# VHH binders against Oxysterol-binding protein-related protein 5 (OSBPL5), part 15

Target 1, 118 residues: Oxysterol-binding protein-related protein 5 (OSBPL5), of Homo sapiens (Human) (q9h0x9r126to243)
Amino acid sequence: VVIMADSLKIRGTLKSWTKLWCVLKPGVLLIYKTPKVGQWVGTVLLHCCELIERPSKKDGFCFKLFHPLDQSVWAVKGPKGESVGSITQPLPSSYLIFRAASESDGRCWLDALELALR
Below, E stands for the ipSAE of ESMFold2; O stands for the ipSAE of OpenDDE; V2 stands for 0.75 times the mean of E and O plus 0.25 times the DockQ between their complexes.

## First folded at step 14 (VHH; framework vhh_8k46_1)

Design u6 (from u1 with D56E; at its last look DockQ between E and O 0.65; V2 from the best seeds 0.00; counts 0 for: pae E 11.5 > 2)
Fold by OpenDDE, look of step 14:
Structure u6 (fold): chain B 118 residues (1-118), chain A 122 residues (1-122)
Amino acid sequence: as target 1 above (118 residues)
Amino acid sequence: AVQLQASGGGFVQPGGSLRLSCAASGFTFSSYAMGWFRQAPGKEREFVSAISYSGEKTYYADSVKGRFTISRDNSKNTVYLQMNSLRAEDTATYYCAASEYYDFWPEEYDYWGQGTQVTVSS
C-alpha cells in the first residue's frame, strides 16, 4: 500500500538538489527518477532511520532521514529485485536531506514519515 | 566579510558553569541556523547543540542534554550556549557555526568562528 507519493528534492553529496519521485510505503521509502516504475533509484529502510526537521528561511520545507549510528539507510535490492539503481547524483549512505515544495507539503511528509517509522 | 566571534570560554571546576556567546556579522543572522561544536585534543569535532533561525527548534547532543541550553537573540546577532554542571569531558575548544539549514552535521555549516577554549578541571 502506498501511504504517500510525491516529488521531493534530495540533496546529494555534492550539495546539489535533484528532484526525485518518492513513494512512501510501510517501512520503506522508494525513490525513483520519475513517477514511472522502472527508474528505481534506491530504497530507504525506515526501521533504521530517525527523522529531523530542518527549518530554513529558504523556500521549501526541509527534513532529514538519518541513521543514528551512521550506517547505511539503503536496501541492497530494489522492490523488483534490482541490484543496481538508476544513475543519479551521488547520495549519502547514512542520511538523506529532503526538501518539499511548501511547508504544507513538508508537514504532510513529516506526519506520514512519523507514522511509517513506527 | 562573515565573522563569528565566540567568547565566554575559560577555566572552571567540575560542576561549574560557563556561558558562551557568539557574535555574528557579515550575513543575515536571522536567516541562519546556528550551532555549537567542540573538539578535544586528539578527537574529532563533535556536535554540541543547534538552534533554528527563529529559535523555535533546538537540538542537543546526548552528552549535554539537560546541562546545556542554546539560545539566540536575533536583535543582537548573537547565539549563546549556557553550560551548566560542567564535567571534565566537556573540556574542548568550542566553535560557533552558521548554516542555512538547521542541522547537526558539521559539513552542513557554511561559516565557522574561531574556537574558544573551555577547560574543566579541579
Scores: ipSAE 0.347, ipTM 0.677, lowest interface PAE 1.5, mean pLDDT 93
Fold by ESMFold2, look of step 14:
Structure u6 (fold): chain B 118 residues (1-118), chain A 122 residues (1-122)
Amino acid sequence: as target 1 above (118 residues)
Amino acid sequence: AVQLQASGGGFVQPGGSLRLSCAASGFTFSSYAMGWFRQAPGKEREFVSAISYSGEKTYYADSVKGRFTISRDNSKNTVYLQMNSLRAEDTATYYCAASEYYDFWPEEYDYWGQGTQVTVSS
């Protein structure tokens, strides 16, 4: 069952944001280029992750999802057996930085992710 | 010029305590998150602790959680690391760093200190 789905801006090593479609289910966060099926980017395995707020003097509401031991957060295969995701920006193996469209959306995402991390 | 001066390191026996200080100049300290990192010979620099610009949020590596405490005094442009229950594995050069955004990753930090040596041995 889908808990939430929305676009989020995602960043890794490069200081530039990529808008991606995120689908939250219990235990996983599915990431797609758009809401269109078949444009799978990656799947984050939430049980190995920690979640923190990322306060900044820059505008926006940010949070970080990461593996505390610097191990991969990514599932090997996509939801339909995809073996490689489509990506326009290199994303790190052990963390992702997210930016929500608004502060209220960001808090909603944090609450949902905290539940899904159990 | 930006300067971060770390001090308070030294030689200590296992189970002992040290308090590190990092004095900052050349930038608006209260606008920056601060971090502590450490590096042992032959290893990569690793995250120890971070504190938000206001001091309201603190973060710790699992290996130091419950033993180390980060704090800051924005009126003195100084960040501190209280290190208790020290172990041989804590032996390293400790570096303070500054960034507009707090982070666990060294590459996200804009300014670095020269470091202070901490040696834990019997």
Scores: ipSAE 0.005, ipTM 0.174, lowest interface PAE 11.5, mean pLDDT 81
ESMFold2 (binder alone), look of step 14: mean pLDDT 83; pTM 0.820

## First folded at step 15 (VHH; framework vhh_8k46_1)

Design v2 (from u5 with D62K; at its last look DockQ between E and O 0.55; V2 from the best seeds 0.00; counts 0 for: pae E 11.2 > 2)
Fold by OpenDDE, look of step 15:
Structure v2 (fold): chain B 118 residues (1-118), chain A 122 residues (1-122)
Amino acid sequence: as target 1 above (118 residues)
Amino acid sequence: AVQLQASGGGFVQPGGSLRLSCAASGFTFSSYAMGWFRQAPGKEREFVSAISYSGDRTYYAKSVKGRFTISRDNSKNTVYLQMNSLRAEDTATYYCAASEYYDFWPEEYDYWGQGTQVTVSS
């Protein structure tokens, strides 16, 4: 069951933003390069994550998923058993910072993730 | 030049209270989230509390929640940390920091002040 699916910008370790397709399912957040099947980037395990909104005067709506003990938030395998994800800019291991295009979109994601983290 | 000047530290007995202040200059204070961190000898710097640029959001480390209160006065370019019910484990050097975004991670903070020592002991 897909709870939400949309594009978000994700900040890499080099502080740059990449637009990626994000699919929220119960317990996991799947990240793809595009909405096309086969371009899986990674899977975030939500059971080990906490969520924080990142209010700022910058454009967009930012929030952060993070492991409270600074451990990896990533699954080892993809949804189809993939062992290696599609190449993107380097992403953090213990957290991800997201940016939605608008506050309304961001709020929707925040609400959905808050529910999914329970 | 950016400057964060912390004050209010000192020596108190367990159960006592302190109020830290951090005066900021050299940047648009009202556009930055502010945070307090602390570092005890031999330990890593840890998050204590943060407040959003507008003051509408506050977060606390679990260890200080219910005892500490963060606030800010944008008209004075100052962030505060009211520390009540202090414990021995609260002994540390406390640091004020500024970030463009609300965050718990020290790596996300752009500016740091000098530390102020808080010692809680009988």
Scores: ipSAE 0.457, ipTM 0.734, lowest interface PAE 1.1, mean pLDDT 93
Fold by ESMFold2, look of step 15:
Structure v2 (fold): chain B 118 residues (1-118), chain A 122 residues (1-122)
Amino acid sequence: as target 1 above (118 residues)
Amino acid sequence: AVQLQASGGGFVQPGGSLRLSCAASGFTFSSYAMGWFRQAPGKEREFVSAISYSGDRTYYAKSVKGRFTISRDNSKNTVYLQMNSLRAEDTATYYCAASEYYDFWPEEYDYWGQGTQVTVSS
């Protein structure tokens, strides 16, 4: 059951954004390179994450998903049994920073993620 | 170079009020989110409040919500912290900080002020 899907800009410690396709399901956030024929990048296990709103420039809305004990947030296998995700640029193991294209899109994502974290 | 100058600290009684100011120079103030952090003696720096670049969003630590109000004036390159109903636990050096993207973690902020002391006693 897909709760929400959209493109989001994602980064880690490098302040360089990568646009990725995010699919939210209960308990997991699936991340792919594109919406049509998406190469699996990774899956975030939401049960271990906390969510923090992060104000940004006027053209976007940022939030952070992170493990409060700095452990990995990533599932080891993809939804089709993939063992290694496609990572063009390294992403950190314990957190991700997201940027939605608008404030309204970002608030929608936060509301949906708050429910999915349960 | 970038400067953030915090002022307005002082000694107050519990229940009193102070207004802190942080004057900014050397960067495009209206493009930056601003935050206030504090550090009590012997403790690590902790988040107090943040405000978006336009001022339309504000965020507060649980311990100060309802008592403190952050605001900004982009025409004067200044961010403010109105502190009401002050408690002894609010005693700390208060720092302002700037970043393109705010966070609750001090490590995410690019520029820091020198701080202003707030002492709430007796």
Scores: ipSAE 0.005, ipTM 0.192, lowest interface PAE 11.2, mean pLDDT 80
ESMFold2 (binder alone), look of step 15: mean pLDDT 84; pTM 0.835

Design v3 (from u5 with D62A; at its last look DockQ between E and O 0.79; V2 from the best seeds 0.00; counts 0 for: pae E 6.2 > 2)
Fold by ESMFold2, look of step 15:
Structure v3 (fold): chain B 118 residues (1-118), chain A 122 residues (1-122)
Amino acid sequence: as target 1 above (118 residues)
Amino acid sequence: AVQLQASGGGFVQPGGSLRLSCAASGFTFSSYAMGWFRQAPGKEREFVSAISYSGDRTYYAASVKGRFTISRDNSKNTVYLQMNSLRAEDTATYYCAASEYYDFWPEEYDYWGQGTQVTVSS
């Protein structure tokens, strides 16, 4: 079922953070605009991803999910059959960069993601 | 103006060692992650190593792990790359770069140094 859910700041090739609602389940990370269901942005397929920490002096804690062969990490359809997510700008196909609110929140996310990747 | 001055390259036989240095100025060095990249003729620039702003974390490309060691001295605004057990395939121009975050993508780095040539040949 749901392993963890919280807001995270997310970016791709544009170095501008967007706060999105992330729901972690075994094998997938569901990304929504808000905690309300139905505003699906995209779903990351964790079985093809690697996870790394990205330490920074900036506030919060950063990590990256990426496909090691630079292939798509995205599910084709949303959980309700959506074919296009509801984000205003496209995210990259092969990776996402995340920022948790604090180092402790980030460590919790890394621990949860390690479980979901297995 | 931001400057990253890489040095320490040269000619060396296989199995030899070199130590690269990159002196930084024009920004708050201790707030930036530092990276080393290399480019051989006819190839894309590729990731070699990176180090976090405090130096508490280091990262290596699989091809160099165990042979290369990255370090930094924030009091001297300098990042280093100790290159041991050098191989012919390590021949390239080596670049240092700075970014607010570590990454293995060159596009994530904001500041770049000039290259220093490393040539490994018998």
Scores: ipSAE 0.058, ipTM 0.453, lowest interface PAE 6.2, mean pLDDT 84
Fold by OpenDDE, look of step 15:
Parts: sequence; C-alpha cells; structure tokens
Structure v3 (fold): chain B 118 residues (1-118), chain A 122 residues (1-122)
Amino acid sequence: as target 1 above (118 residues)
Amino acid sequence: AVQLQASGGGFVQPGGSLRLSCAASGFTFSSYAMGWFRQAPGKEREFVSAISYSGDRTYYAASVKGRFTISRDNSKNTVYLQMNSLRAEDTATYYCAASEYYDFWPEEYDYWGQGTQVTVSS
C-alpha cells in the first residue's frame, strides 16, 4: 500500500540537492531516481527513524529523518531484492534531509511520516 | 566578519543555575537557527539545544530537557541558555553555533563561537 508518492529534493553529503521520487509505504520510505520502475536508490527504514522539521526562511519546506543513535537508516536490500541502488550523489547513512517544493506539500509529508513512524 | 561571543560560564555547585549568552554579529541573525553544543574532555561534542530563527521552535537533548531553556532576542542578536538544576555531568565547554536550519548535528552549523567553560562540582 502506497501512502503517498511525490518528488522531494534530498540533500547529499556534499550539501547539494537532488530531486528524487519518494514513495511512502507502511514502515518504509522508498527512494527512486525517477517514478519509473527499476531505478531504485534506497529504502529508508522508518522504524529506526525520528522526524524533525527544519524551519528556515529559505524557500521550500525542509524536514529531516534521522537515526537517534547515528546508525544507518537504510535497508540492505531493495523491494525487489536489489543489493545495489541506482547511482546518485552520496547520501548520509544515518539521516536524510528533505525539501518539499511548498509548505503545503511539506506539511503533507510531515503528517504522513508522523503517522507512519507511529 | 562573523562572530559569536559566548559568556556566562563558570563554576557552580550541583543544583545551581547558570545563564549563558551568545552575542552574534556579522550575519543576519534573525535568519538563522541558533544552537548550543557542549564538549566534555575526552568526549565528542554533543547537541544541547536549538532554537529556530523565529524562536517558535525549540529542541533539547534528552539529558537537559526540563532543566535547560533556550531563548533568543533577535533585537539584540543574542541567544540564551538558561541552565537550572545543574549536574556534575553537565560539566563541559559550551559552544554557540548558527545554522540556516534547525538541527541536532554539528556539521550542519555554519558558524561557531568560542567555548565557555561550565563546571559543576561540589
């Protein structure tokens, strides 16, 4: 069951932003390069994560998923058993910072994620 | 030039209180989240508290929640940390930091001040 799916910008370790397709399901956040099947980047395990809003005067709406013990938030395998994800900019292992295009979109993601983290 | 000047540290007994201040200059203070971090000898720098640019959001480490209060006065370009019910384990060098975003991780902060020493001992 897909709770919601949309594009978000994700901040890499080099502090650059990449637009990625994010699919929220119960317990997991699937990240893809595009909405097309076969371009899986990674899977975030939500049971290991906490969520924080990152208020800013900058454009967009930012929030962060993070492991409270600084451990990896990533699943080892993809939804189809993939062992290697599609190449993208380097992403942090213990957290991800997201940016939605608007506050309204960001709020929707926060609400959905908060619910999914319960 | 960006400057963060922290003050208010000192020596107190357990159960005592201190109020740290951090005066900022050289950047648009009201556009930045402010944070306090601390580092004890032999330990990694750890998050203590953060406040959003507008002051409408505050976060605390679990170890200080209920005892510490972060606040800011944008008209004075100053962030404060009221520390009550101090414990020996609160002994550390405390650092003020600025970030475009509210965050727990030191690497996400752009500017850092010099540390102010807080020592809690009987």
Scores: ipSAE 0.293, ipTM 0.636, lowest interface PAE 1.5, mean pLDDT 92
ESMFold2 (binder alone), look of step 15: mean pLDDT 83; pTM 0.822

Design v4 (from u5 with Y102F; at its last look DockQ between E and O 0.81; V2 from the best seeds 0.00; counts 0 for: pae E 3.1 > 2)
Fold by ESMFold2, look of step 15:
Structure v4 (fold): chain B 118 residues (1-118), chain A 122 residues (1-122)
Amino acid sequence: as target 1 above (118 residues)
Amino acid sequence: AVQLQASGGGFVQPGGSLRLSCAASGFTFSSYAMGWFRQAPGKEREFVSAISYSGDRTYYADSVKGRFTISRDNSKNTVYLQMNSLRAEDTATYYCAASEYFDFWPEEYDYWGQGTQVTVSS
């Protein structure tokens, strides 16, 4: 069951934001290129992750989802059996950095993710 | 030019205290998160502590939690690290760093100080 779905800006090491479609389900965060055709990018396994807010004076609301021991956060297979995700930007193995468009949207995501991490 | 000037290091006995300071210039200090990192000879640089741009969030590595306190004074463009109950394993060069975002990873930090040496030995 889908808990939340929305576009978020995502980056890793390259420090450039890519807008991706994020679908939150119990225990997982599914990431797609767009909401339309749903080309799968990757699936984050939430049980291994921790979540922090990244306060900044820049626009939007920033947070990070990471493995506390720097191990992979990614599921091996996609929801339809895909073995390799379709990514536009290189994404790191052990974390993702997210930006929501507003503080209220970002806090909604943090609340939902904190429950999904349980 | 951006400068981060760390000071306050020295020799101390186990159980002693030191207060590190890092004076910043050349950027808008109150818009930046600040972090402390350390590196012992032959070891990789490790995270010690971070503080958000407003000071409303702090974070500590488990190895220093309860013994070290990060703080900042935005009117003096300075970040501090109060180091209590020092141990031999705290011996390292301590670096201050600045980032637009509160974070624990060194690659997220844009500006770095020259470091100050802390030596804890009996």
Scores: ipSAE 0.513, ipTM 0.771, lowest interface PAE 1.5, mean pLDDT 89
Fold by OpenDDE, look of step 15:
Structure v4 (fold): chain B 118 residues (1-118), chain A 122 residues (1-122)
Amino acid sequence: as target 1 above (118 residues)
Amino acid sequence: AVQLQASGGGFVQPGGSLRLSCAASGFTFSSYAMGWFRQAPGKEREFVSAISYSGDRTYYADSVKGRFTISRDNSKNTVYLQMNSLRAEDTATYYCAASEYFDFWPEEYDYWGQGTQVTVSS
């Protein structure tokens, strides 16, 4: 069951932003390069994550998923058993910073993620 | 030049109170989240509290929840940390920091002030 799917910008370790397709399902956040199936980047395990909003005066709506013990938030395998994700900019291991295009979109994501983290 | 000047540290007995202040200059204070961090000898710098640019959001480390209160006065370019019910384990050098985004992680903070020492001892 897909709870929510949309594009978000994700900040890499080099602090650059990449637009990626994010699919929220119960317990997991799937990240893809594009909405096309087969371009899986990674899977975030939500059971080990906490969520914070990152208020700022900058454009967009920013929030952060993080492991409270600084452990990896990533699943080892993808939804189809993939062992290696599609190449993208290096992403942090213990957290992800997201940016939605608007506050309304961001609020929707926060609400959905808060529910999914329960 | 960016400057964060912290004050209010000192020596107190357990159960005592201190109020830290951090005066900012050299950047648009009202556009930045402010945070307090602390570092004890031999330990890593740890998050204590943060407040959003508008002051509408505050967060605290679990170890200080209910005892510390962060606030800010954007008209004075100052962030405060009211520390009540101080414990020996609160002994540390306290640092004020600024970030464009609200965050808990020190690497996300752009500007740092000099530390002010807080010593809690009987």
Scores: ipSAE 0.765, ipTM 0.883, lowest interface PAE 0.6, mean pLDDT 95
ESMFold2 (binder alone), look of step 15: mean pLDDT 83; pTM 0.826
ESMFold2, look of step 16: ipSAE 0.297; ipTM 0.609
ESMFold2 (binder alone), look of step 16: mean pLDDT 83; pTM 0.826
OpenDDE, look of step 16: ipSAE 0.518; ipTM 0.780

Design v5 (from u5 with A50G; at its last look DockQ between E and O 0.18; V2 from the best seeds 0.00; counts 0 for: pae E 11.6 > 2, placed apart)
Fold by OpenDDE, look of step 15:
Structure v5 (fold): chain B 118 residues (1-118), chain A 122 residues (1-122)
Amino acid sequence: as target 1 above (118 residues)
Amino acid sequence: AVQLQASGGGFVQPGGSLRLSCAASGFTFSSYAMGWFRQAPGKEREFVSGISYSGDRTYYADSVKGRFTISRDNSKNTVYLQMNSLRAEDTATYYCAASEYYDFWPEEYDYWGQGTQVTVSS
């Protein structure tokens, strides 16, 4: 069951933003390069994450998923058993920072993620 | 080149006050969240306070809530930290930092200034 799916910008370790397709399901956040199947980037395990809003600069709404013990938030394999995700900019291992295009979109994500983290 | 120049540090007695300033240049100041961090000898750098790009939201570490006030003047590209009721445990080198978003993790900040020393002692 897909709870929510949309594009978000994700901040890499090089402090640049990449637009990625995010699919929220119960317990997991799937990240893809595009909405096309087969371009899986990674899977965030929500059970080990906490969510926090991050007040952002103008023209965006940021929030952060992070492991409270600084452990990896990533699943080892993708939804189809993938061992290696599609190449993108390097992403942090213990957290992800997201940026929605608007506050309204961001709030929707926060609400959805809060429910999914339960 | 990006520059954050902090000032206002010094030596004060417990209960005293200081006002730190951080003048920014080299980037669009009004688009960035600003923060203050501090680091005491032998301790990790810790979050003190943060302010949104517009100044409409402010955040504080629990240890400084009610005593410190962060503010900014975007027309002057400056962020301030009013520190009242200072305690010995507030002794540290204070750093101004800029980020695209507010965060209490220092590694998320894009730009850092030189530290200004604050010493609270009787």
Scores: ipSAE 0.438, ipTM 0.728, lowest interface PAE 1.2, mean pLDDT 93
Fold by ESMFold2, look of step 15:
Structure v5 (fold): chain B 118 residues (1-118), chain A 122 residues (1-122)
Amino acid sequence: as target 1 above (118 residues)
Amino acid sequence: AVQLQASGGGFVQPGGSLRLSCAASGFTFSSYAMGWFRQAPGKEREFVSGISYSGDRTYYADSVKGRFTISRDNSKNTVYLQMNSLRAEDTATYYCAASEYYDFWPEEYDYWGQGTQVTVSS
């Protein structure tokens, strides 16, 4: 069951935002290149993550999903058994920073993720 | 102007302890996350520890976890780093920094202190 799906801008240590399609399910956040039948980029295992609102001077609404012990947040296989995700830009292993287009969209994501992390 | 004044560094033997302090002025301290970074000669600056604006969340690099404790006193506009069980590899200049939120990245921090030297040697 899909809890929420939307495009979000995602980045890591490089200050370059990449727009990716994010699908929230219980316990996982699936990341794809596009909303249609797009290529799987990666799956975040929510049970090992913490979530923090990331207020910033940037447009939109930012939040960070990270492993508190700096270990990998990524599942090793995709939702259909894929062993290698489609990587268009390097993403860090232990965290992701997200930017929603608006405050209201970001608040919805934060609320849904806080429930999914419990 | 914004100022972050780091102090408490010095020379200690391995296994010793130091307490670093960073006094802040020129901004609303209680609205900022604080971080400690360190840099040894010839190396890149690295994350050591971070603390949320309220102090309810703390973070540590793996290399210091269990030995270092970050804390803050918002009534005194000061962040601290208690450094226990010091090792030679902890030798570096330690910098405090302030950001709107906690982060691992030095470039995400808006304000930086001048640093304080910590030297751990027999």
Scores: ipSAE 0.006, ipTM 0.163, lowest interface PAE 11.6, mean pLDDT 80
ESMFold2 (binder alone), look of step 15: mean pLDDT 81; pTM 0.811

Design v6 (from u5 with E107S; at its last look DockQ between E and O 0.33; V2 from the best seeds 0.00; counts 0 for: pae E 9.9 > 2)
Fold by ESMFold2, look of step 15:
Structure v6 (fold): chain B 118 residues (1-118), chain A 122 residues (1-122)
Amino acid sequence: as target 1 above (118 residues)
Amino acid sequence: AVQLQASGGGFVQPGGSLRLSCAASGFTFSSYAMGWFRQAPGKEREFVSAISYSGDRTYYADSVKGRFTISRDNSKNTVYLQMNSLRAEDTATYYCAASEYYDFWPSEYDYWGQGTQVTVSS
């Protein structure tokens, strides 16, 4: 069951942003390249994560999911048994920084994620 | 110019308490996450604690959980660290830092205080 799905910009390890399709389900956040093509990028295991607001002077709204002990947040396999995600650029192992297009979109994501993390 | 002034350090016996303060000026304090880091002689600077811009989220290194409490007062542009049950290994220079983006790593923080010394010894 899908709680929320939307595009979010995700920051790579080289500080550039990539727009990816994010699907929130109980316990996991699934990340795909696009909503129309099932190119799985990765799955975040929410049970090991904490959520922090990243207030920013940039347009949009930033937040971060992270492992508080700096361990990997990624599931080892995709939802269809994929072993390797189709990553366009490298993503961090222990955290992800997201940017929603607006503050209202970002707060909706935070509300949904806070429920999924509790 | 941005200033972060840490204070409240000192000498304390093991098991004692200290309260650190960090007064900020020169930026919009309520828009920034605040962090505390520490550096002991011969060691790298390490994360201690952080607090979100509104104060509703707090984060702690495992070594200080349950003993240290971070708080902030946005009306006074000040972040605090209450340190209880202090141990010899807590001896370090404590630095406050500010960032628009919260992180565990010192390189992600935009502004730094000059630090306050905490010494825990018999």
Scores: ipSAE 0.006, ipTM 0.192, lowest interface PAE 9.9, mean pLDDT 82
Fold by OpenDDE, look of step 15:
Structure v6 (fold): chain B 118 residues (1-118), chain A 122 residues (1-122)
Amino acid sequence: as target 1 above (118 residues)
Amino acid sequence: AVQLQASGGGFVQPGGSLRLSCAASGFTFSSYAMGWFRQAPGKEREFVSAISYSGDRTYYADSVKGRFTISRDNSKNTVYLQMNSLRAEDTATYYCAASEYYDFWPSEYDYWGQGTQVTVSS
């Protein structure tokens, strides 16, 4: 069951933003390079994460998923058993910072993620 | 050049209070979240508190909640940390930092000031 799916910008370790397709399902956030199946980047395990809003003067709406103990938030395997994700900019291991295109979109993501984290 | 100048550290007895200040220059202060971190000898630098660019959001480490208060004056390009009910375990070098976003992780902060020493001892 897909709770919601949309593009988000994700901040890499080099502090640059990459637009990626994000699919929220119960317990997991799947990240893809594009909406097309087969370009899986990674899977975030939500049971390990906490959520925090990140107010800024930047355009859009930012929020962060993070592991409270600084451990990896990533699943080892993809949804189809993938062992290696599609290449993208380096992403943090213990957290991800997201940016939605608008506050309204961001709020929707926060609400959905808050529910999914329960 | 970016500069963060922290002050207000010192020696206090347990239960005492200190107020740290960090004066910023060289960047648009009002566009950045500000944070305080601390590092004790032999320990990793840890998050203490953060405040959003507008001051509407504040965050605290669990260990300092209820005792420390972060605030800022954008007209003075200054962030403050009021530290009350100080404990021995609060002894550390305290660092002021700036970030596009408030955050718990030092790696997300762009600018760092020199540390100011806080020593709590009887």
Scores: ipSAE 0.332, ipTM 0.661, lowest interface PAE 1.6, mean pLDDT 92
ESMFold2 (binder alone), look of step 15: mean pLDDT 81; pTM 0.815

